# VH-VL binders against Protein phosphatase PHLPP-like protein (phlp-2): the designs that were tried, part 6

Target 1, 227 residues: Protein phosphatase PHLPP-like protein (phlp-2), of Caenorhabditis elegans (q09564r761to987)
Amino acid sequence: QIGVSGSRGMKNKQCIRQVRVENTFGFIDGGSNSYMSSSICRFMTSYLKENVSMDIRSILLRCHCELGEEGERLGASVMIIRVHEKRLEIASTGTMSAAIARNQKLKMIINGRYEIDDDEYSRIREAHGFVDEENRINGVIGSSRQIGHFSTFPVVLPTHSYRNIQLNEQIEGLIVGNNMIWNMLSIDDLNSTFHNNRSPIVVAKKIQDQLQSYDYGGNSNILVLRR

## First folded at step 1 (VH-VL)

Design t9 (framework fv_tiragolumab)
Fold by ESMFold2-Fast, scan of step 1:
Structure t9 (fold): chain C 227 residues (1-227), chain A 126 residues (1-126), chain B 113 residues (1-113)
Amino acid sequence: as target 1 above (227 residues)
Amino acid sequence: EVQLQQSGPGLVKPSQTLSLTCAISGDSVSSYSAAWNWIRQSPSRGLEWLGKTYYRSKWYNDYAVSVKGRITINPDTSKNQFSLQLNSVTPEDTAVFYCAREGYYDSSGYYPFDYWGQGTLVTVSS
Amino acid sequence: DIVMTQSPDSLAVSLGERATINCKSSQSVLYDSNNKNYLAWYQQKPGQPPNLLIYWASTRESGVPDRFSGSGSGTDFTLTISSLQAEDVAVYYCQQYYSYPYTFGPGTKVEIK
């Protein structure tokens, strides 16, 4: 059972797309470029319908290759989630994050900003890129791991985070969202909302309402999965 | 294994359109990891890249400035081939024409011409 | 356009001896972001298409004998055949794939002394 919520802020067009084909979910955030978001969404929809057994990491890499000329200057955040009977797979690149609910607690399992540790900083610097004071790559790009941005290769890589999670009776579900959710709401608040509401749709809606109560006018995209 | 097989007429009259096809086996013309190129070779110009077609969400073409405006490179996904049309040919266009695959490997970027067609001698003469 | 030049125009080498071919680009073909030189070497025998030998200036293509090696960076590149065999008689071309239009050198003929 799955609840989904998304919204468009007053100052930004909604360039976030969602795809669902059978047990596979895709989330695409192209920033301000709706053409790129729509293009990737159409590709993923067709690809998943024709290749339902394809490895999700391979699908993410294929999306990178399918960006064409737009991928030279622009990029997108993409997260693919596949639900199996006894396991959950997540592949992600870009600024989306995910937290797993287990034993009445919520724990981050994917951090969308890909932590820039000493090794990553050295890699970026050696590739002739730079990280600014707000942790943007080359002053513009939100993550060092994102599809597209061909002109900055290998400063920005389409490398994904991948998790393969065994589903047991202790795993209650998953919360997925763009970066602003994790910046504006505490993990404790998200955990409380998740465990005090049985319906995934209600959880997603309550998270959206909390963001609006803080006068957030930007885009948000939320997925809640409950078992 | 990837193989490229060329076909087309070897004699074209000045001012007419030169048309060649390249049939692909062992790979797809819409492969996300490839681009499909035309190159010609003549004694006066040597090896000269003409352009390419490739599929990335949609079809794209890149052409050399020297032939831009006279050249069209088109894919045919149903026959797994791509073609070259060169308009308004002159005797200076006489050359051996090759089709060639250019690879795109994740994290490595583009890979130079690893598979070539057998070549087609095209003579432009009245 | 990036102009490619090769030297010498032709080279005669005894069997088993070293052959050295030079290639120069009018602009750097080193992509600073990945530290790769977008430079390839091809071998062409009469009546055949060019055959890829070396890419990224120094990476040998699968199936190419280890007597072939590439070196250099930026604008100056070298192809070396460490011990010339009879089947190595051919024309050798360098090619940049850094920017459009892709360009080739004029070729170096290698023959047996």
Scores: ipSAE 0.000, ipTM 0.427, lowest interface PAE 16.8, mean pLDDT 81

Design v1 (framework fv_navenibart)
Fold by ESMFold2-Fast, scan of step 1:
Structure v1 (fold): chain C 227 residues (1-227), chain A 118 residues (1-118), chain B 107 residues (1-107)
Amino acid sequence: as target 1 above (227 residues)
Amino acid sequence: QVQLVQSGAEVKKPGSSVKVSCKASGGTFSSYAMNWVRQAPGQGLEWIGQIIPIFGTANYNAKFQGRVTITVDKSTTTAYMELSSLRSEDTAVYFCARDYEGYYFDYWGQGTTVTVSS
Amino acid sequence: DIQMTQSPSSLSASVGDRVTITCKASQSISSYVAWYQQKPGKAPKFLIYAASSLQSGVPDRFSGSGSGTDFTLTISSLQPEDFATYFCQQYNSYPLTFGQGTKLEIK
């Protein structure tokens, strides 16, 4: 069972979009505008309708390559999740993160908020970009790895991470969300909410309610899967 | 070399409507948000709203919601702002401006003076 | 809405002076501040983004700093063409909001 929650927080509530085709879920965060999220949503839906089993890594790369003029200065964080009977695939670029619930604890498996390490910092600087104290690229871009941002290439790259996770009996579930969730709520708070509520829909709603208690809160998008 | 060229000054009566144009050239019109910002005499800048030409989607500051309509004509690469139910407080210079990913304004039109007087 | 408050509202200075203009946000906005220059009868000109990043083509005598709620624009050695009104703008949250402006005048 899968519970899903989303929110607005910026001028355009359509900046965050979700796609669902059969067992494949897409999450798209276009930042503060709806150009990228709308375009990528249409691309993903089109690809999945053509072939519901298309490799999710291929879908992510195809979305990047299909971007026209909007990709020159705009970018997006994209996470694609495919649920199988005994496996979970995740492909991700940008600032979204995912954590699995296992043995009463949440552990990050995709972390879009990692510190820029020395190698990545050097790469960005050699490409004539800069990194601020919050690990933002050129002061505005949330990750050095996103789709789009053609005009900043090779500062921002469309490199994705990929996970293929065996769903064993010890895995209780999954929480996926954009950076606002992980910024505002600790992993321990999220773990508490997950284990105090048995319904994934209720978990997603409670996380959303917690975020809405903050001024402006920011954009959030939540997927909760429970076994 | 992006240029935004706006229509000329307007003098309007209270209760009427005004429609200001902003013609874009020298850049990718469709992918950037076109914004409208006004400046009343002796006052600061106030954001009115935006439109995303590629989608035709407009988004407005709540203060102006219901009185403002922002549209585009993609064939002439022109954005429009129409403000209805004009009051003397709407007397201002109205600027169009292109934003960078919906954040800040890298190119501005020259401004259109709108005077509302009885 | 996030309110942006600039100080001073006006400032008199001489060519060659170091000038500092401040901008306060009513809430934390990280580094999401832009600065603009507006000369009489003209549209604003973009100077700085992300609090401290200078737009290409803007003279390096201009610099910005700050994070959270307190931001500054500094002109290290004032030139005749720098006499103008300066505005800060937050882009952390919508609606986008500007400071009231600081008018920089010849002393």
Scores: ipSAE 0.006, ipTM 0.416, lowest interface PAE 16.0, mean pLDDT 79

Design v10 (framework fv_navenibart)
Fold by ESMFold2-Fast, scan of step 1:
Structure v10 (fold): chain C 227 residues (1-227), chain A 124 residues (1-124), chain B 107 residues (1-107)
Amino acid sequence: as target 1 above (227 residues)
Amino acid sequence: QVQLVQSGAEVKKPGSSVKVSCKASGYTFTDYYMNWVRQAPGQGLEWIGQINPYSGDTNYNAKFQGRVTITVDKSTTTAYMELSSLRSEDTAVYFCARDLGYEDSWYYYGMDVWGQGTTVTVSS
Amino acid sequence: DIQMTQSPSSLSASVGDRVTITCKASQDISNYVAWYQQKPGKAPKFLIYAASSLQSGVPDRFSGSGSGTDFTLTISSLQPEDFATYFCQQYDSYPYTFGQGTKLEIK
């Protein structure tokens, strides 16, 4: 059987939002921009309710195109997950990551930090942007691939990664979260937590508790899918 | 209910071009890469290339680079493969096939749905 | 390009037999191997992915194993409908490449 759970770390920080409509989950991380996160979440909730059968990448593209004036200087990381009986779809842009649990191992399938290779570095520089020593764009933006940031086009692009994963008996589940989870916790610790706890809600809460032990001041957004 | 239906057999002269179609139904067309694979009589399978129907991005086998063009029409959920400068060695059955994977080999599951094939004969 | 070599090229067997087909990659491809069945005049049918995972709807007499460079497809008790040509395929790197095929014939 399949179970799903999600949690939020610091409840009073409003920069991270979650939306759910039927079998589709959306996660929005606006960084320090709580208004942007709220705006995008409201749009996605409405759009998902109206277009529950629409391709999730099209939904992500619509979110980018519909940001209006706020999109010129603000942006957000967005991940959309759709759960089917025999398959899992993920579309993501920005700094959120996902790892799949298979045969007692966790492997990243969406890496929220775009690894800036020589080609991407050259593209950014030719577009008059710059990459700092922490792989941030123009010293501020966490990914070269993110929705919004119209004024930085073509330095920051609204391109997305997509996975369509067949659910077989080898696949045990999925962990999704914003970048703090992957920065602060080891893959081995996450794997141990996943396999030592049957309930996905308990797994998500335990990950949240581990983040709290590091005095993390921002929100965390965690989804655990388990079979 | 997922189905790929290809266009009919073609007989072409050396030096000409052929364009094969593959109409998809029963699924969200843009969710899956579309591959093209050929099989010459008595030979094995040979990968030609693939397209991401959402973006139109293509990846071709270097053997066919410069002669092959893969395109899609999202409004009719149809993929096309055009092969130019035909030679007798291009005589083969051409298949379209849906791919479950993405650009991470860990999660390339393989080609789960195939078209029925289109026979292309390049006349002597 | 990664070369995929199958053995044997052809095999004669009887209904009820255990049949084993091997596939060797010219370099380490982890478990990124798929297996297909093809009957004369028909498109290939997807059987196995990730070297050992059985596609939904495929009979459980089919199994796959292996990692690295050596892979095996096994049919535990051959049925009349299993006489076909079998192909392995690597999807570790572009271009995707297939084995030359193993033709399974009735004795």
Scores: ipSAE 0.000, ipTM 0.414, lowest interface PAE 17.4, mean pLDDT 79

Design v11 (framework fv_navenibart)
Fold by ESMFold2-Fast, scan of step 1:
Structure v11 (fold): chain C 227 residues (1-227), chain A 121 residues (1-121), chain B 107 residues (1-107)
Amino acid sequence: as target 1 above (227 residues)
Amino acid sequence: QVQLVQSGAEVKKPGSSVKVSCKASGYTFTDYYMNWVRQAPGQGLEWIGQINPYSGDTNYNAKFQGRVTITVDKSTTTAYMELSSLRSEDTAVYFCARESYYDFSGYFDYWGQGTTVTVSS
Amino acid sequence: DIQMTQSPSSLSASVGDRVTITCKASQDISNYVAWYQQKPGKAPKFLIYAASSLQSGVPDRFSGSGSGTDFTLTISSLQPEDFATYFCQQYDSYPYTFGQGTKLEIK
């Protein structure tokens, strides 16, 4: 049986938005910009209702195309998850990550922080961008792969990661969250919380509680899916 | 049946403190945020703050920061709001209100009946 | 803080009338708006969330619409029990903020 639960950050602008249409879930992180996340959320909700059967990768790309003038200088991280009876699809761009729970282990399947290897570094430099000491693009942008940032093209690209996972007997569920969760909590801590609690809402609450213990008051977005 | 039952009316002197209670029943207390909202006579609604009953963590409106404390007692499924350094401007009806934990819902589906707090010299 | 401005502040209407109340946010809040009804001496009653979703048990003569900055609450055929004050609330950002209220009075 699949159960879904989530939680949010406590004090701040709600710059992280969720969309839910039938078996499709969307997560949008506009960073510190609630206008961008709200705009994408509104578009994605409307688009999903009218295009329920469309490939989630195409929906993600359509979000990029529909940003309008704000997309020139601003961007967002977007993750779309579609749950089927026997499989799970995830499409993602930006800084959000997902880990799958299988046979008492938790393994990352989407890493939100794009790896900047020699090839990617060279691509960015040839496009007249730069990578700073914190691995930020042009000193500000958190990932070289995000929707928006039209004015930096081709420095920042709207390319996505995609996973299509068969739900076999060993798969227990999924944890999705923005990068703050993965930076502050170890995969082992998250694994222990997931497997020591059968209720997905209790898992999400315990993860939020752990983040609060570090005095983190920013936006968080946590989805826990359990079989 | 979800119920939020608040403590009775209070009359306080300026400079004192007031503590209002809100007893919840009919649902799992730790599954919802509890919020406090006030309404001055003839005025609109003003959000004071919220608490996560599971963790005890709070979030306050900056206007009340330093004067308000929200707490819970899980064994009695009761939330409390304490407001200190009372002034005549604090005269209002104070409501507790339940908020969903998930999906950034932020709206209040069940409300207590209200507690009238009068601050007068 | 996000400011919520309602119009009108008050209106008089007759039973059977179609009534529209508007609410404007000082910035884009997507669809994160709730509507409440309050009768004198009572707590607010939850009516609508996500701008247009009607709470179970609320009569279908009530409806909500809008997105971004402009929102409306409509009562299609006013009944005697509908005379009350109505409030909008944004839940896009902390602190949560309410409109000043619209008082609906018997003409």
Scores: ipSAE 0.007, ipTM 0.440, lowest interface PAE 13.9, mean pLDDT 81

Design v2 (framework fv_navenibart)
Fold by ESMFold2-Fast, scan of step 1:
Structure v2 (fold): chain C 227 residues (1-227), chain A 120 residues (1-120), chain B 107 residues (1-107)
Amino acid sequence: as target 1 above (227 residues)
Amino acid sequence: QVQLVQSGAEVKKPGSSVKVSCKASGGTFSSYAMNWVRQAPGQGLEWIGQIIPIFGTANYNAKFQGRVTITVDKSTTTAYMELSSLRSEDTAVYFCARESGYDYWYFDLWGQGTTVTVSS
Amino acid sequence: DIQMTQSPSSLSASVGDRVTITCKASQSISSYVAWYQQKPGKAPKFLIYAASSLQSGVPDRFSGSGSGTDFTLTISSLQPEDFATYFCQQYNSYPLTFGQGTKLEIK
């Protein structure tokens, strides 16, 4: 059996949204723009209720294709997780990350920073984009792979990563979070918190408390799955 | 049932240009990205470029940049590929191919191919 | 550009044989690989996407596996209609690139 828990930071402006329909969970990060995350959240929730068994990669694609004219200049990071009895599916684009707990260790399985190697750098440059010292695209966009940004195509591409993980005896759970969690907390600290607490909601709360101790008052979505 | 139907074989002189068409029948044309891929006799597949009708954007393989133009006519549901300054090494079968979706850049539907022969 | 290298370039097999074809990417491409079948004089036919997802209507004797840089296509029990050339394709980044092909021939 898998226990599920999520946590959200408290802030006046919410740029990160969570969707939950049956066993499907969505995370949407609109960056600095709360309109985009709200719009995608409303669409995804409605679409999932009518198409509950739709392939999660198709749902991610639909979010991109159904963006209105705001999609010309705005974009978002999206991660969709579907929990099955014997397997776990994750589809992701943008800056959110996920780590799997296995044999008392946490290992990153989705890294929300798309690696800008020589080939990706050349692709961006040849498409007339640029990468700054903070790895931002055209000085403002957080990832070269995310939905929206129609006017920046093909500099920014709506590609996704996909994982279909069989849940065996060795897999203890999953931690999912936005990029600030992975930037501010070490993998060893996250591993200790995960294994010292059986309740997934307690794990998520302790991670949130650790972020607050570093004076982080921003939006933080944390999902913890624990078997 | 969507099908892609391409124009007929072409024989061209070196230095000329060729324009190949690909007509989609059935289904929604503008919902898919259209690609062009060629295959020289006895060789593998080589991607030329794409057009994304919903965005109006064409993207080209750098190898063909400056010689190739991909366009679309939404009213006739037809994509076109024009290749200029033809050389003997451009002799190939040219395929149009549909991406399964804008987020998935593999080709779930192919045209029958158009043979282009460049000879003097 | 991401280079896709297939092995072997050709393979001779008999009906009923188990056949494996490998594809190696020059850099990590996660699971963004598709497989195609091409018969002489015909357009390629789509078989598999996301390294392991079988296209509807493709016989279940075909399967794919792998992630990162190393991928395989397997035919568990070869049939007469399976003699063809097989291509892998990466779709992690532009330009889209294909392997050189593996020709599956009658022994």
Scores: ipSAE 0.000, ipTM 0.414, lowest interface PAE 15.1, mean pLDDT 80

Design v3 (framework fv_navenibart)
Fold by ESMFold2-Fast, scan of step 1:
Structure v3 (fold): chain C 227 residues (1-227), chain A 120 residues (1-120), chain B 107 residues (1-107)
Amino acid sequence: as target 1 above (227 residues)
Amino acid sequence: QVQLVQSGAEVKKPGSSVKVSCKASGGTFSSYAMNWVRQAPGQGLEWIGQIIPIFGTANYNAKFQGRVTITVDKSTTTAYMELSSLRSEDTAVYFCARGDSYYEYGMDVWGQGTTVTVSS
Amino acid sequence: DIQMTQSPSSLSASVGDRVTITCKASQSISSYVAWYQQKPGKAPKFLIYAASSLQSGVPDRFSGSGSGTDFTLTISSLQPEDFATYFCQQYNSYPLTFGQGTKLEIK
C-alpha cells in the first residue's frame, strides 16, 4: 500500500510546523521553544504554503531572504519534499534527517545533524565562529546550516542538502524526522518498525510511542511515506 | 481553500452499482487523504475507505472490500467511489471528506453529500 | 474493529449550560480520537483531533480531554448554534470507526 502519515509530540505545538500543498510536504523546526521561535516558524509556514510552485531548490534560499528583521537572531531547520510520479526531491537545512527504505533496509540519505568535519570546522573558525563540545554553533545553534540567523553570517549558512531520488520497484518508502528520533532510536529499530508494519500511520505512531516511553518531553515531527 | 462538490442524487435497483464523484477546487487536494463516509437515514457515520490522490492507492473498510472501488482522476482533481451489488441497506447519504494535513484521518473539509436510494 | 460508545445518546440543555459528552473505546487508542459536530441536513464539521487539540476556527468554548479508552468533549457555555449531533472517531487503527452520536437538544 502506498500512503503517507505524519505525527508529532503533544508539547509546544507552536515550535513545530508541517506544510502540505499538493505534492509538496514541508517540515519546520524552530529549535528552541519560545515566543520568538513560534513567530519565525509561522512566517516560514505561510511562505512555503504560498510558494510551493517554486523550484524546490530555490524556495529555501528565497524564504531565508524574505524573513525580515526576525531572521536577524532567529532561524529554523526546514525540509521540503516534493513527490513526483517517478521521483522524490528533498531539500533540507538544519537538524531534520531522512532515511530511505530500500531492499529491506533503511539508509540515511539526509543527515540533518550536520557533522562538523575538519573543513567545516575550519570554515567556521575563519568566519570567527566557534563549535562547542556538543557541536553547537556559538553555543546555541544546532547546525551550521540553517535558514535565518543573519547576525551569525557567514558562520551559519542557509545552504541546503538536495537529493533527487528515482522511484523504482526496490524503494519501499521514506522516514523523515527531527533530530531527537535519530538520537533516541537506532536505525535497526526504525527498520524493524517500518518493515513489520504495512500502514505508514502505524509506523509513525509506533515511533512516536517509543519516544514517549523514553520520557522525552519535547516535540517530534515524523513523516512516513510507504510504497 | 479546498471546496468539495459531489455528484447528484441517484436511485438504483438492487444488484446494480453506483459511482459517486467528488470534485475538489481551490487549495490543496493531491497530498491529503480523500475519505468516503456514509450515513444511513437516522443512523451514525460509517467509514468506507480512503485514497491518497498523488499515489492513487486506496485502503478499504473490510466490510466493503470486494464491493467498493475508490479512484482518482488527478487531471480533473476528482475522486470517485463505486459501490457494486447494491442492496436496500446501502441506502444512505455518501460523503467525501479530505483528511487533515497534520492528522491524515481527521476530516477537515467535506462534500455536501450524495443521496443514494436503493429500491426495487 | 475498535468500537466507540458515546454517552449519553441524547441530552437536553439550555443556552449558557456546561455540557459534557463522553466516548469510550473498546480498547486503548492512546490519544487518537477526533470529535465532529453535525447539524441536520449538513455534513459533519471537524472540531477536535488528538483528543484535546482544537481545530483552527473552532470556538474555544469547545475542549476535549482523555487518553487510553475514556474521552470527553466539553462545551463550557452553550450557544444557540451548538445544538447538533456530536460524534467521536478513533484513528488508532483501520477501519476508522465513529461513535453512535450524541444529540444535543434544546431545553
Scores: ipSAE 0.000, ipTM 0.470, lowest interface PAE 14.6, mean pLDDT 81

Design v4 (framework fv_navenibart)
Fold by ESMFold2-Fast, scan of step 1:
Structure v4 (fold): chain C 227 residues (1-227), chain A 122 residues (1-122), chain B 107 residues (1-107)
Amino acid sequence: as target 1 above (227 residues)
Amino acid sequence: QVQLVQSGAEVKKPGSSVKVSCKASGGTFSSYAMNWVRQAPGQGLEWIGQIIPIFGTANYNAKFQGRVTITVDKSTTTAYMELSSLRSEDTAVYFCAREGYSDSSWYYFDYWGQGTTVTVSS
Amino acid sequence: DIQMTQSPSSLSASVGDRVTITCKASQSISSYVAWYQQKPGKAPKFLIYAASSLQSGVPDRFSGSGSGTDFTLTISSLQPEDFATYFCQQYNSYPLTFGQGTKLEIK
């Protein structure tokens, strides 16, 4: 059962988009530019309808390759989730994160706000890029791994994280969200909300309401999968 | 363009069991929860339970625990509700209903079957 | 279990009238309320979700409001096709529960 909550924030500046085709879900975050998220959303929806069985990693890379001239300077974070009867696949690039609910606990399985370690820092510097005090690439880009940003290649790479998770009796579900969720709410609060509510729709809505109660506003995008 | 089509009316004796079907067409079957709701003559709606077809996971209202079983046949995109140890109080119209969602908002039971009348008489 | 209580249980009205139906939850359910319309012999039809959000294709004479424990469904100008029974439903907690229904009849 999939519960999805859209952005509550600014309707006219929606930079986060969701895609759903059959058992495949996409989350697209264009950062400060809604055109990129809209463009990727249109392409991914069309591509998935024609290529339902395509490997999700290939779909993510195809999104990168099919970007036009807009991809030269703009980019996006993308997470693709495919739900199977006995397994779950996730392919991700950029700043979105995912946590799995297992044995009454939530644990991060995709950390989209990855800390730039020494190896990644060296790679960026050798490619003539720089990392600022806020972990932004060249002062503006939110992640060193995301689609688009052709003009900054090879500083920003369209490489992805991939997980193929066996669904056993201990796995209760999944929460996916943009960084605001993970920065504003504790893993314990998210765990309590997940396990105290059986409906994924109710879980997603309660998480959104909790974010709003902190009066931070902004765009939030949540997918909750419940077994 | 989702459509849910249920099986025909049933007349059963007390103590027997009944199995009602709900065939889905037009949309994705596996990723939406299928719910069962009943309505006794002249009464309100009562939630029985749900199944999530992709996982085969069923959840039941405690009132029906031990008497109800909800299952799915993915090959025919059909959900079933079986109610055992029937009593006269189980006389009702039984509906299947899909639990939906939206990318920009959320909603609950967005599509319903036409209903199956189950009469329990001695 | 969360109990949903509707008021009134029945009402009579004329075409063109403004009609208000109230639904009260036994405990706070935020905005997790849906409204359904049911005509005799038919399955319920989804009208409103999240207390105030109108389902696509539902006429704009229908509106919902409320939060916490008190919710209302309003029909601003009754049409002949609106005579039916209306149900509220909470989806804050399991088991899911419905109001007892409000039957809207021709005066």
Scores: ipSAE 0.000, ipTM 0.438, lowest interface PAE 15.9, mean pLDDT 80

